# VH-VL binders against q10081: the designs that were tried, part 22

Target 1, 150 residues: q10081
Amino acid sequence: MSNLEFVYKYFNSLDVKELYDIYLLRTNVFVVEQKCAYPEVDEIDLKCGHLMLRNANGKLVAYARLIPEQQQTVRIGRVVVDPDERKNGYGRKLMLQALETSKQEFSSSKTFVLSSQEYAQPLYRSVGFKKCSDAYLEDGIPHVEMRLEL
Short names: E, the ipSAE of ESMFold2; O, the ipSAE of OpenDDE; V2, 0.75 times the mean of E and O plus 0.25 times the DockQ between their complexes.

## First folded at step 11 (VH-VL)

Design g3 (framework fv_temelimab; at its last look DockQ between E and O 0.66; V2 from the best seeds 0.00; counts 0 for: pae O 2.7 > 2)
Fold by OpenDDE, look of step 11:
Structure g3 (fold): chain C 150 residues (1-150), chain A 121 residues (1-121), chain B 106 residues (1-106)
Amino acid sequence: as target 1 above (150 residues)
Amino acid sequence: QVQLVQSGAEVKKPGSSVKVSCKASGYTFTDYYMHWVRQAPGQGLEWIGEIDPSDSYTDYNQKFKGRATITADKSTSTAYMELSSLRSEDTAVYYCAREWEDLYMVPFDYWGQGTLVTVSS
Amino acid sequence: QIQLTQSPSSLSASVGDRVTITCSASQSISYMYWYQQKPGKAPKAWIYGASSLESGVPSRFSGSGSGTDYTLTISSLQPEDFATYYCQQYSSYPLTFGGGTKVEIK
């Protein structure tokens, strides 16, 4: 992957610019683009890992957070790709890296879960996730639970 | 480049079965779900079902009540759609369509050229 | 299942005209997708999300909407735009399409 860089950091290791870029991207997509007012920034940010994908220019083009849970489970959340960068396959790259990073950071992890907005299922399905719940609303947006066992 | 090439037109009698093939190339066959969609003459699009070629997971439109069977052959990168107990109403162009993987994108990014199935007595 | 009601079913327009197609869902969905289909051809991916265009789609096309109501707009109709357009939802199974809107030359 030429001209791309993955960086994984916990909250306390993020510099101001990194945190700014993450929150800018997340709010622009999850709040503004999706027209959903909700507490986008939450306390989970303080205790989870942050996976950033940047291009050659240093632009944050994709992001996800990795949340360790009980029972050897890792939850992947806040998966986002910059609106101007959505035709480059960054979503799949991000998810594949998220799985690899999770295995490294959480060595005992065997189960991966996420709450997928319904329209986003194709991305997660492409890396092996399966729907494991009926549709439900989260912050007024239809979601489904998806799971991957490795 | 990505290509989906379907089998040729079929003419069938009511009560018989038809099996349409869709050969994929230009990408890793097992990395993408394959869907089947049909279109009756002059009508709209109707979703039939899907398959995950990696493990042969399938899901169907219940409208077909078990008449549709979707399969995939990884060795030949080919998806199949078999429709049994054919009726005149099943006359349509049948398409295979690949499910795109990226966020927000249109789900079906590549389509086969279509296969006309004509059911007549 | 989620029903998509597309309107109008057909329209006649001239080159240069502004064209608007509507798709209404029986329940709220996250995104509406659009396909363009020309006679004898398979549908082509056209608009995704609310207003984003697929590669190769001219800027005169746009999408808008939220919840249950979505629209596709052509700001200035060109000769190559005469086709049938379909909306589609991927929010719930079974996946469903609108009835289509045929844009014909006047």
Scores: ipSAE 0.330, ipTM 0.793, lowest interface PAE 1.8, mean pLDDT 92
Fold by ESMFold2, look of step 13:
Structure g3 (fold): chain C 150 residues (1-150), chain A 121 residues (1-121), chain B 106 residues (1-106)
Amino acid sequence: as target 1 above (150 residues)
Amino acid sequence: QVQLVQSGAEVKKPGSSVKVSCKASGYTFTDYYMHWVRQAPGQGLEWIGEIDPSDSYTDYNQKFKGRATITADKSTSTAYMELSSLRSEDTAVYYCAREWEDLYMVPFDYWGQGTLVTVSS
Amino acid sequence: QIQLTQSPSSLSASVGDRVTITCSASQSISYMYWYQQKPGKAPKAWIYGASSLESGVPSRFSGSGSGTDYTLTISSLQPEDFATYYCQQYSSYPLTFGGGTKVEIK
């Protein structure tokens, strides 16, 4: 049996250790593992919710950010699982919780969107997202827009 | 136990069509995308297209545009790939493959046994 | 379309040899996936997420690389490793595979 804990906070409610953990995980995967230089930390972090999944040892094992947008829309971004914690279904658990948390925190929300690298599209499909654009470049990396309507 | 069982070998004439079936068992058919991949004799693997069995959304390799049709029957948990206007270069083993739907995993975790389609004369 | 170029197309090596297979992508990608195919059988998932091994894959196999250049390495070739190995990308549609590397045991 594993003991997992989801923690959701707006930026101003993060403590310094939470912020450190988030940026370490994001940078280690998106910049170091993927070897792609781009501005990983951006101003959106200041204005969004941060969803953390921690294991029984308190390690941050998965993360996503929840960004309210116009027209009753929530954008989910920076979806990541710690490399040593893959194969545990944490990506799917994170996405299901992201949808539930978004409904709770943004009660008018009807539409969920994300910009996906193609390798991640299978995860988003598994929780109901559908591709809704042709591929485009984001920071030189191919992405597709995906959408889920409720 | 996940299984993908494909229809038997086919021999076809140029200009005709073939429809290969792939029956899924051991999992919820509509929860996973199904892909079709072919392999000509002595050649590598070539992606044909994909289907979401839950709503029949499809996407195709442009190489097969207008010739390939991928469908799914939820009631029998069976995916189909039909290839029309067959040519000799369409001689290949045709595979169905299930997409693994989580981050970072090898995309095709289970494959059918393959269906040899021979286009002759 | 992202083209994947594998090299060598084939190789022969002795049991115990170190074998390296390369896969070059025509543009930068985040992850490369690898399959093993035995004669007359469907491909099997082998390496995922850049360097992670599928269940049942011996530890003598490893994957590495980033950007456009990726490798599959067998540290000490065994008789059961006779197969063709394919790389695959899922960074852009259409999904594409490398041309394969056939590994033969001397």
Scores: ipSAE 0.541, ipTM 0.844, lowest interface PAE 2.0, mean pLDDT 90
ESMFold2, look of step 11: ipSAE 0.523; ipTM 0.841
ESMFold2 (binder alone), look of step 11: mean pLDDT 90; pTM 0.926
ESMFold2 (binder alone), look of step 13: mean pLDDT 90; pTM 0.928
OpenDDE, look of step 13: ipSAE 0.212; ipTM 0.757

Design g4 (framework fv_temelimab; at its last look DockQ between E and O 0.66; V2 from the best seeds 0.00; counts 0 for: pae E 5.0 > 2)
Fold by ESMFold2, look of step 11:
Structure g4 (fold): chain C 150 residues (1-150), chain A 121 residues (1-121), chain B 106 residues (1-106)
Amino acid sequence: as target 1 above (150 residues)
Amino acid sequence: QVQLVQSGAEVKKPGSSVKVSCKASGYTFTDYYMHWVRQAPGQGLEWIGAIDPSDSYTDYNQKFKGRATITADKSTSTAYMELSSLRSEDTAVYYCAREWEEPYMVPFDYWGQGTLVTVSS
Amino acid sequence: QIQLTQSPSSLSASVGDRVTITCSASQSISYMYWYQQKPGKAPKAWIYGASSLESGVPSRFSGSGSGTDYTLTISSLQPEDFATYYCQQYSSYPLTFGGGTKVEIK
């Protein structure tokens, strides 16, 4: 908790170690842990900001990507916490920072959106998101759209 | 210290209603979903629904949506579940359970002690 | 809705035995959760994320599985482990539980 560091970079500013750390964390959770054979790395990564939370030892413990969209909207995606670092409240800290960073980096932003599995809704509601769609399938798993208005 | 204390056992006639309370303490009531789950004698667990106490948003198991009403009172940190048109098969222990907001944890981290509702002539 | 089928529904075992409980989901899910319930008490959180133990859960317990097929294993059964165990999914509403597996003294 003390000595936590947030690092935000647009894709072209990532160094190779940062990119490695991001993809290792994302694939370990979204592909390996969840046993979901899906192209985890996509072209959206090239066009968005990458928010990293590192601990005092430099370990990447949480991550999200911030995707500017039309209508003054920012999409927050790939929200993930390292499995060994869970129970430390990093998910909520990450989401709060994602909102603050979006306000700083996308100064005209008014709306924040994300796609959530049902079990993750409480996290997003805790920082102000509300469900705004019926359930739909992503990769065979039910999701709902959630939105926060400034 | 997190604690969920439920109202006492009830005996009801068929066709009536019951309202079970769940008083929360030891945490910020409005930060967490509250769920209701029942367990008929000798049977497993059945989810009834949930409420977000911050804005009273509710989700129901469709099986109960016409009969169950879940509410919350922020001023007393108390959640309620009311079940109407009671039938003998509604005899069960009714639990409230708090959902932890971390998505990877077991979703119901604290449970109330349970309230036995007996529906009998 | 996602149906969870636990097997067996009950079993009798002796202290020291290895016990395996299965939970099968009607469709693939991301995470399976497990609860322990003793008679007359509310369920307790036991295993999360399919394989992670809650605080205070003895290391003789383990969970595994992915997709539709999940297990809870007790490597060497102890007297305090006699209880009913439930699996639970949170991939889709309505939330559903398995039918339970009662572990009894032989």
Scores: ipSAE 0.275, ipTM 0.749, lowest interface PAE 5.0, mean pLDDT 88
Fold by OpenDDE, look of step 11:
Structure g4 (fold): chain C 150 residues (1-150), chain A 121 residues (1-121), chain B 106 residues (1-106)
Amino acid sequence: as target 1 above (150 residues)
Amino acid sequence: QVQLVQSGAEVKKPGSSVKVSCKASGYTFTDYYMHWVRQAPGQGLEWIGAIDPSDSYTDYNQKFKGRATITADKSTSTAYMELSSLRSEDTAVYYCAREWEEPYMVPFDYWGQGTLVTVSS
Amino acid sequence: QIQLTQSPSSLSASVGDRVTITCSASQSISYMYWYQQKPGKAPKAWIYGASSLESGVPSRFSGSGSGTDYTLTISSLQPEDFATYYCQQYSSYPLTFGGGTKVEIK
């Protein structure tokens, strides 16, 4: 087992380095790697929780947003694993922690939802999510809605 | 280590059904989707469907129009693919393949050895 | 469904040759996956994007492309590379594969 650390913070509690690391990772993957120009940084960042996974060296290796919604629903977004760290099971670890953290932060949480790129479904299915919509385009990329009821 | 071991070759008549098994080991069976893919002799690969062994949720290629039924037995860590109303065109090697969980990775990281199903009069 | 067209369907090459295989999608996809298959064996996960998917995949293999057009390249063909290669997409159901490219010994 590597020395991994999860840190959960809301936007106002993030320090400059944490925010930098988050935006660097998200931009490198969602914009550069996926070749998709879109407003990656948005107002949701100001209101949601930020879950960070760091390795023993302090490197941000994975990240997700936890977004509380109405009707005891939590949306998990911006799920990302560093391209250089994608064979270590960090994605699954991140999602399991995201669910656990959501239960802690949002005690009434009942439903978890996310918008998954088609090819990313295996990660979410591994923790119990099921596809609950037909494919649709988001920023030109095929997506599906996925849901987990707990 | 992860292993997928499939049942032996089958010879079937047109109109009959075949059920191929895939026994998984070396990992938690219920944590990963299991897919089925076939390959006709000398031809390419065709996706049939998949199952979540944890709750038996399934996805199918609509091409098979309900002829394919995928199931899973958690107690034996075995996935099954049954194909009914067999026709000569169904002659192929049938593979089970485990779904990989990491983002941006291939959907099929481990494969069974394949099961030849021959449909002939 | 998304159709994948591989070119060429087959090619003959010699050890040391540079080999290029193309896969064209009927619509834009996010990532292209590549599998290597040898006679009598199941396919093996091989390349996605520019990255090797399996440990032990030699550095002479590389992937490139975006949108609808993707390429697998072998910089210097080795004896163990003679096989059939398939592209595959997971951008839309049903999952689909290319027709395959058989790399044969000249």
Scores: ipSAE 0.241, ipTM 0.757, lowest interface PAE 2.0, mean pLDDT 91
ESMFold2 (binder alone), look of step 11: mean pLDDT 90; pTM 0.912

Design g5 (framework fv_temelimab; at its last look DockQ between E and O 0.65; V2 from the best seeds 0.00; counts 0 for: pae E 7.7 > 2)
Fold by ESMFold2, look of step 11:
Structure g5 (fold): chain C 150 residues (1-150), chain A 121 residues (1-121), chain B 106 residues (1-106)
Amino acid sequence: as target 1 above (150 residues)
Amino acid sequence: QVQLVQSGAEVKKPGSSVKVSCKASGYTFTDYYMHWVRQAPGQGLEWIGAIDPSDSYTDYNQKFKGRATITADKSTSTAYMELSSLRSEDTAVYYCAREWEDTYMVPFDYWGQGTLVTVSS
Amino acid sequence: QIQLTQSPSSLSASVGDRVTITCSASQSISYMYWYQQKPGKAPKAWIYKASSLESGVPSRFSGSGSGTDYTLTISSLQPEDFATYYCQQYSSYPLTFGGGTKVEIK
């Protein structure tokens, strides 16, 4: 139906346009839309994988970053869908692809983790994540750690 | 297309129980939370709880914990809400509602038609 | 739990009027959601993420706000806008709704 393309690159393989697209999408949603006035760009971006979903016109419609951690663990972060592209199931498609790409790119990985705002739990549960912490405040907003074991 | 079809109206006596069903179609039932919300006559909307149909994980409004039981049957794509020890103030229209996952920020995109539960002698 | 206070509880206005409905949260929330409900019908998703219109919602509707204070505005009221409007938060369980604002056309 849709001509969708996933593109995965480690930071040093991103071209300038890809980096621009990623930061535009992340800042438009996390900073502008969600009104979270905290540093969005951080040094983790330099040392992680970047998963992009593009439509047939080349527009970046969804994004996540894949961060290898100790103990055979991959952290998935900065999960975002373009506001104008919502209701197409791209959040779930992105998460499913993030898991598959992590298995391919980090072959020893057995555990997947993320920090979720409470309202976002249903998305992550839809692909197998389970809450594994009590709620905690991050920037005044309740969050929970979520985990998926292979 | 997505549809949520609920069971018919019920008239119940105080102290009894009611079980309302919500049959889902047009999507993968186990991929989305199902919520239950009620609306008493002349009053607003009140959240009862939710279920993840994939593993039956539930969240309840504490007000109803101990009286409400939310379940799901994957084989029939049907969610249920049972409310026990009914009181007259439980008279309400009970709705099931699906949470929208792909943006996680539009939670109740499809609603059932509602089930009127009347608690009276 | 997070309480949502809607104001006014009801209003009457003429076709063409600008109508504003407010919703105040007892603590800061990330997004406010709005539903329209007509008599005898289930609520319909109307505005999500404070300001984004659901598909099919006329452009005369708008939403704004952040933190604790949110508004729904109808720039030019039409006869089909007779309904009750509810705000809703999903920042923390239990999910809560405002008490509703019934909009009546004079």
Scores: ipSAE 0.029, ipTM 0.655, lowest interface PAE 7.7, mean pLDDT 87
Fold by OpenDDE, look of step 11:
Structure g5 (fold): chain C 150 residues (1-150), chain A 121 residues (1-121), chain B 106 residues (1-106)
Amino acid sequence: as target 1 above (150 residues)
Amino acid sequence: QVQLVQSGAEVKKPGSSVKVSCKASGYTFTDYYMHWVRQAPGQGLEWIGAIDPSDSYTDYNQKFKGRATITADKSTSTAYMELSSLRSEDTAVYYCAREWEDTYMVPFDYWGQGTLVTVSS
Amino acid sequence: QIQLTQSPSSLSASVGDRVTITCSASQSISYMYWYQQKPGKAPKAWIYKASSLESGVPSRFSGSGSGTDYTLTISSLQPEDFATYYCQQYSSYPLTFGGGTKVEIK
């Protein structure tokens, strides 16, 4: 991937600028763009891994967090692509890297799960996730549980 | 470039079945969901279902109550939609449409040219 | 399922006219999508995420809205704009479309 860089860090290893960029991107999309007021910043941030994708200019163009769960399961959350950087395939790149990074960081992992807004399913399906639940509301927005077994 | 080419028009009798094909080219067939949407003459659009060609996972509109069967042949990059127990109300143009993989985009970025299925006694 | 109601079902307008089409959802949705369809052709992606224009769509088109109410506007109707427009939601299965709005020549 020319002019792109993936960086994976746990919370305590993030510098101030990295944390700023992550929270700026997440709030701009999940809160402002999606018009959804919820506790976007949570304690999970302290315990999970943070996967960042930056372009050649150093701009954070995509992000996800990797959350280890019990029974060899990894939850992928807060998947976001910068609104100005969409149509570049960054989402799929991010998800593929998220899976690879998860396998490296959590060697026993075999199950990957996430909660997807229904409109976002195409991204996750493109890397092998399948819907595994009926629709449910999360913060007032319809979601579905998706799963990938490797 | 991405192209979806559908089979030709069909004329069927009530109670029979029809199977429409959609041949994909210009992209990796197994990387994208394929949807089926129909449009009755002079009417709107109705979603039928979709398939993941990589493993033949499917989603259906429950309205069809099992009458619709969507399949995919990876070796020929072709998706199929079979509709059984045809009735006059099934007369419509049937479209295949590829699902876009990126988030926050329109679901269907490329469409087949459509296949007219006419059901009449 | 989420029902989408478009208004009007049809309208007659002249070149240069301002045209507004509305789409109302039976419940709140995340984003609205719009398609343009011409006779004998498949629909074309036109507006995504309520207000973003698909590649190749002229700037005279615009989209707006949130929650349950959305609009598509053509600031100055051109000859190539005469078509049927459909709204669509991907917030929940089954995927659903509006009834369509046919923009005809007056």
Scores: ipSAE 0.131, ipTM 0.736, lowest interface PAE 3.2, mean pLDDT 92
ESMFold2 (binder alone), look of step 11: mean pLDDT 90; pTM 0.927

Design g6 (framework fv_murlentamab; at its last look DockQ between E and O 0.46; V2 from the best seeds 0.00; counts 0 for: pae E 5.7 > 2)
Fold by ESMFold2, look of step 11:
Parts: structure tokens; sequence; C-alpha cells
Structure g6 (fold): chain C 150 residues (1-150), chain A 121 residues (1-121), chain B 106 residues (1-106)
């Protein structure tokens, strides 16, 4: 019954309301929910693509940023689903679209990487990522590096 | 409707092995992790490990490493847990449980009914 | 491994009482789940994440806490709530559970 829309924009194409929605969602989860004080808004935001998933009412329900790196690599970061919208499969839908959008927007890309909280590995495995590091701390939270190769 | 149905109770001698099955229905079996958790009488729940049914990747609790093997049969939508070199301390109810795929999801939203394994001489 | 220490082990209460169960982690964690278990049954998920309520669970159940200390609260105990309750951390492998709290009729 839901009508979902993906919106992808490079930073300079975001309007003010889109930027507000992105930072509200990110800070509510990464800072408030996770109880982790850190500079969540960083300079990478200025130099990357922003992928938004909106529901039929226009609410931002999921978000990721797509960061082109050297060696034909795209890093997918800040993967987040609105707490009230979890258990609808939006994380998986977002990740599938992130891969498709990355291939379209960064046509030479061959490798996709991300830093996953340990418990979130199933989401990334469901779209083809594999764990490639031991656990490490990122802002006090255990993470693992994950990779997908074309 | 998501459902996990486990095999029936087992009675085993010390030193034997047991293999418990967990048949999944109501969802795409290969899209979700299956975890195994046991509970000895009057004791807390203990996590044993998990399998990614899509490629058989497994991760085991250090406590059970070397004695536990988790497998699956995708054509039967069934996961299996085998515990070898059984000891009396392995007497417990063994549960399978499903982990959702979404970001920040809970590990165990659906559980099998449990399988009692009794190890006695 | 992250040790989960749950208290009290047994709690006697009457219908209508406010019940609070505590779980302490040996180090800081972000995500905890609470389960209800009745004799002969599999655990049933009540709350997850920081304070999210599982679908179909009555609103009298609430989870709270952060860092190393977490609570499950039942605001007004009902007859169906006499059971054993377990906390579980799922921030780090291996996943670990508390020792349980049996809530009994007073």
Amino acid sequence: as target 1 above (150 residues)
Amino acid sequence: QVRLVQSGAEVKKPGASVKVSCKASGYTFTDYYIHWVRQAPGQRLEWMGWIDPSDSYTDYSQKFQGRVTITRDTSASTAYMELSSLRSEDTAVYYCAREWEDTYMVPFDYWGQGTLVTVSS
Amino acid sequence: DIQMTQSPSTLSASVGDRVTITCRASQSISYIAWYQQKPGKAPKLLTYGASSLESGVPSRFSGSGSGTEFTLTISSLQPDDFATYYCQQYSSYPLTFGGGTKVEIK
C-alpha cells in the first residue's frame, strides 16, 4: 500500500528541506538513539552523493551517502532507517538502490565498502557484502569492514 | 506467517552427537540468519552461533567452537545444529531463532518451539 | 564477552503493581532486548533497541537505560505477566543474556 520514491542528489543539488530532513534523521539515530556524542555532520557530506528514500507521504524513511574513493571504490556510509519505519524492509531496499545508483553515477566503480556495526551484518550480507576485518571500535561502537566486489 | 518448527526431543548417551532440525516457512529462507540458543534447566539462555543460509557462512560462540556444527538445506528450508561429544552439561532445550535483515533490528523476533536434548548414562 | 547481570532473580508482586527489573552490562552497550518466557515456551520478544516496543506487546511494558544499566518496567502488572524475564545485549558477539527474573504472584 506504500508508494516509495528514491531521490539521489549530490550535495550542491540538495535543497534546504532535504538537508534538514537528512540531518534530523541521522542525528536522531546516530547521536540520540545510540547515545554517542561525536561530530556526526562532517566535511564528507560536502563531497558525496545523498540517497533518500521517501514514503507516499513524503517522509524521509531511509538514507545513505555514497562516497567515491580511489581504486574504483564507492563507500556507502551513514546507512540509517527511521526508527518508526523499521521492520518494513527499507534497509534492504535502500542498499539495493545504493548499489544500483553507485554503478550509474560512478560508472568505473568495481568495489563497494562500508563499516558495519556488528549486529547489522545481515542487512549488508543480504545484498552481497562480506565481512573483511576483525571488529574494531568506531566512536566506541564495535564495527567490522565489509566489501562487495563486482 | 513466519514459522520455525523444530524436530522432537532426543535422549542421548555421553559421547554421542545430536542433530536438531529447524524448518522455516512463511518467508524466504535464504534471506535471514538462523541462530541457535540453548537453555539448560533453570539456567539462562546461551547463544551458540548462527548461519547465513544463502552461503552457509557460520560464526560460533567460543564456548561451543569445535563441538557445534550449523548447516542448512535450502531445498527443504531447514537449518540444522549438530552438537558432538555430548556431556551431561549439554542437557538443555535447544532453540532456533530468526534474525531480521533491517538496520538496527532485533536478533530474535521468531523462535522455534524448542527441542529438549537429554544426556544421561 | 559482555556479562549481563540481572536483578532481582525473583520478584513477588500483586496485580496492579509497578514492576522494575534491572540488567547491568560489564561494559557500555547501545542495544538491548527484553524477553518474556513462560514455562515450556520459547522466549517472546517484548522490547528491543533503546526503548522500542515489539508489535503486539502491551504498552504497559517499557524498556529504558543506556551505557551499562538498563531496566524493564511493567507499569501495572496483569495476570498474564507472571513469567520469567531475560535481557539480552546484541551490540557485540558473542550475544549474551542475563540470568533472568522470575515474577511471581504475591
Scores: ipSAE 0.236, ipTM 0.747, lowest interface PAE 5.7, mean pLDDT 88
Fold by OpenDDE, look of step 11:
Structure g6 (fold): chain C 150 residues (1-150), chain A 121 residues (1-121), chain B 106 residues (1-106)
Amino acid sequence: as target 1 above (150 residues)
Amino acid sequence: QVRLVQSGAEVKKPGASVKVSCKASGYTFTDYYIHWVRQAPGQRLEWMGWIDPSDSYTDYSQKFQGRVTITRDTSASTAYMELSSLRSEDTAVYYCAREWEDTYMVPFDYWGQGTLVTVSS
Amino acid sequence: DIQMTQSPSTLSASVGDRVTITCRASQSISYIAWYQQKPGKAPKLLTYGASSLESGVPSRFSGSGSGTEFTLTISSLQPDDFATYYCQQYSSYPLTFGGGTKVEIK
């Protein structure tokens, strides 16, 4: 939990190792662990920001992408913590940093949105998000839309 | 060693309120959610609500909305659950439990020893 | 709310027996936890995330299943395992628990 480092980069600024680490982590969790076959890598990756959390050893322990949308809105997506690094509070740290980075990068943004898997709602609520939709399926997994207004 | 130590048994009259405490030790208090779960005699466990690590947000089961209040005192490493307008049906053992701060809600790895609340006229 | 139905409510077994407890959800869920509870004690987490074993829990315990049907298996019942077991879903709120399965000595 000490000597953590946040790094925020757009796609074109990612080096090969960073991109590898991101896709490895996302695939291992969203596809393999969650047993969900879907187009994990998409064109949004090319246009969004990538927030990486690394530990003292340089390991990518958590990740999220920040997606600017219309009407001063930022969508936070692909929020993930490495399975071996859970129970360390990295999720909350990641979300707090995601909001901070979003405010800095997208200074005009006032609204933050995300699609939360139902079981993940407590994390997002803890940083101010509120459910703003009924449950729906996304790639066969129950989700809810959550929103934070600043 | 992680420990959650709850306050002692309570006996209340219908209509009264009860406030149960849960003192945490052996870990960083502000890194974990605290949940409250109760269990009536011979019944299944029943989730009541949670409070986030930063003491900023709470969420309650609809069944207890308006009657339950969960709080925490960081300086005392203690969480509280207050239940008002007590009924005989509220007679149960009340547990606090921790859940770590993460992207995934994970169930309760540590529990308090439980607090028996008896509601009787 | 998601209802969790456990079966059986009670089972008698002997030391060394293979024991299987079933939990059925009223709708498809992704995440389930199993707890062991002894009289006068708080529940103890055994498995979570459908199949993950909690640290310190003996390997004779295992969780499996998907969709609406999940099972807890004790490969070889030990004297310390006689207790009541509960399943819990944490896929959606409110969190809900099964009715419990009491494993008693035959």
Scores: ipSAE 0.071, ipTM 0.712, lowest interface PAE 3.1, mean pLDDT 91
ESMFold2 (binder alone), look of step 11: mean pLDDT 91; pTM 0.940

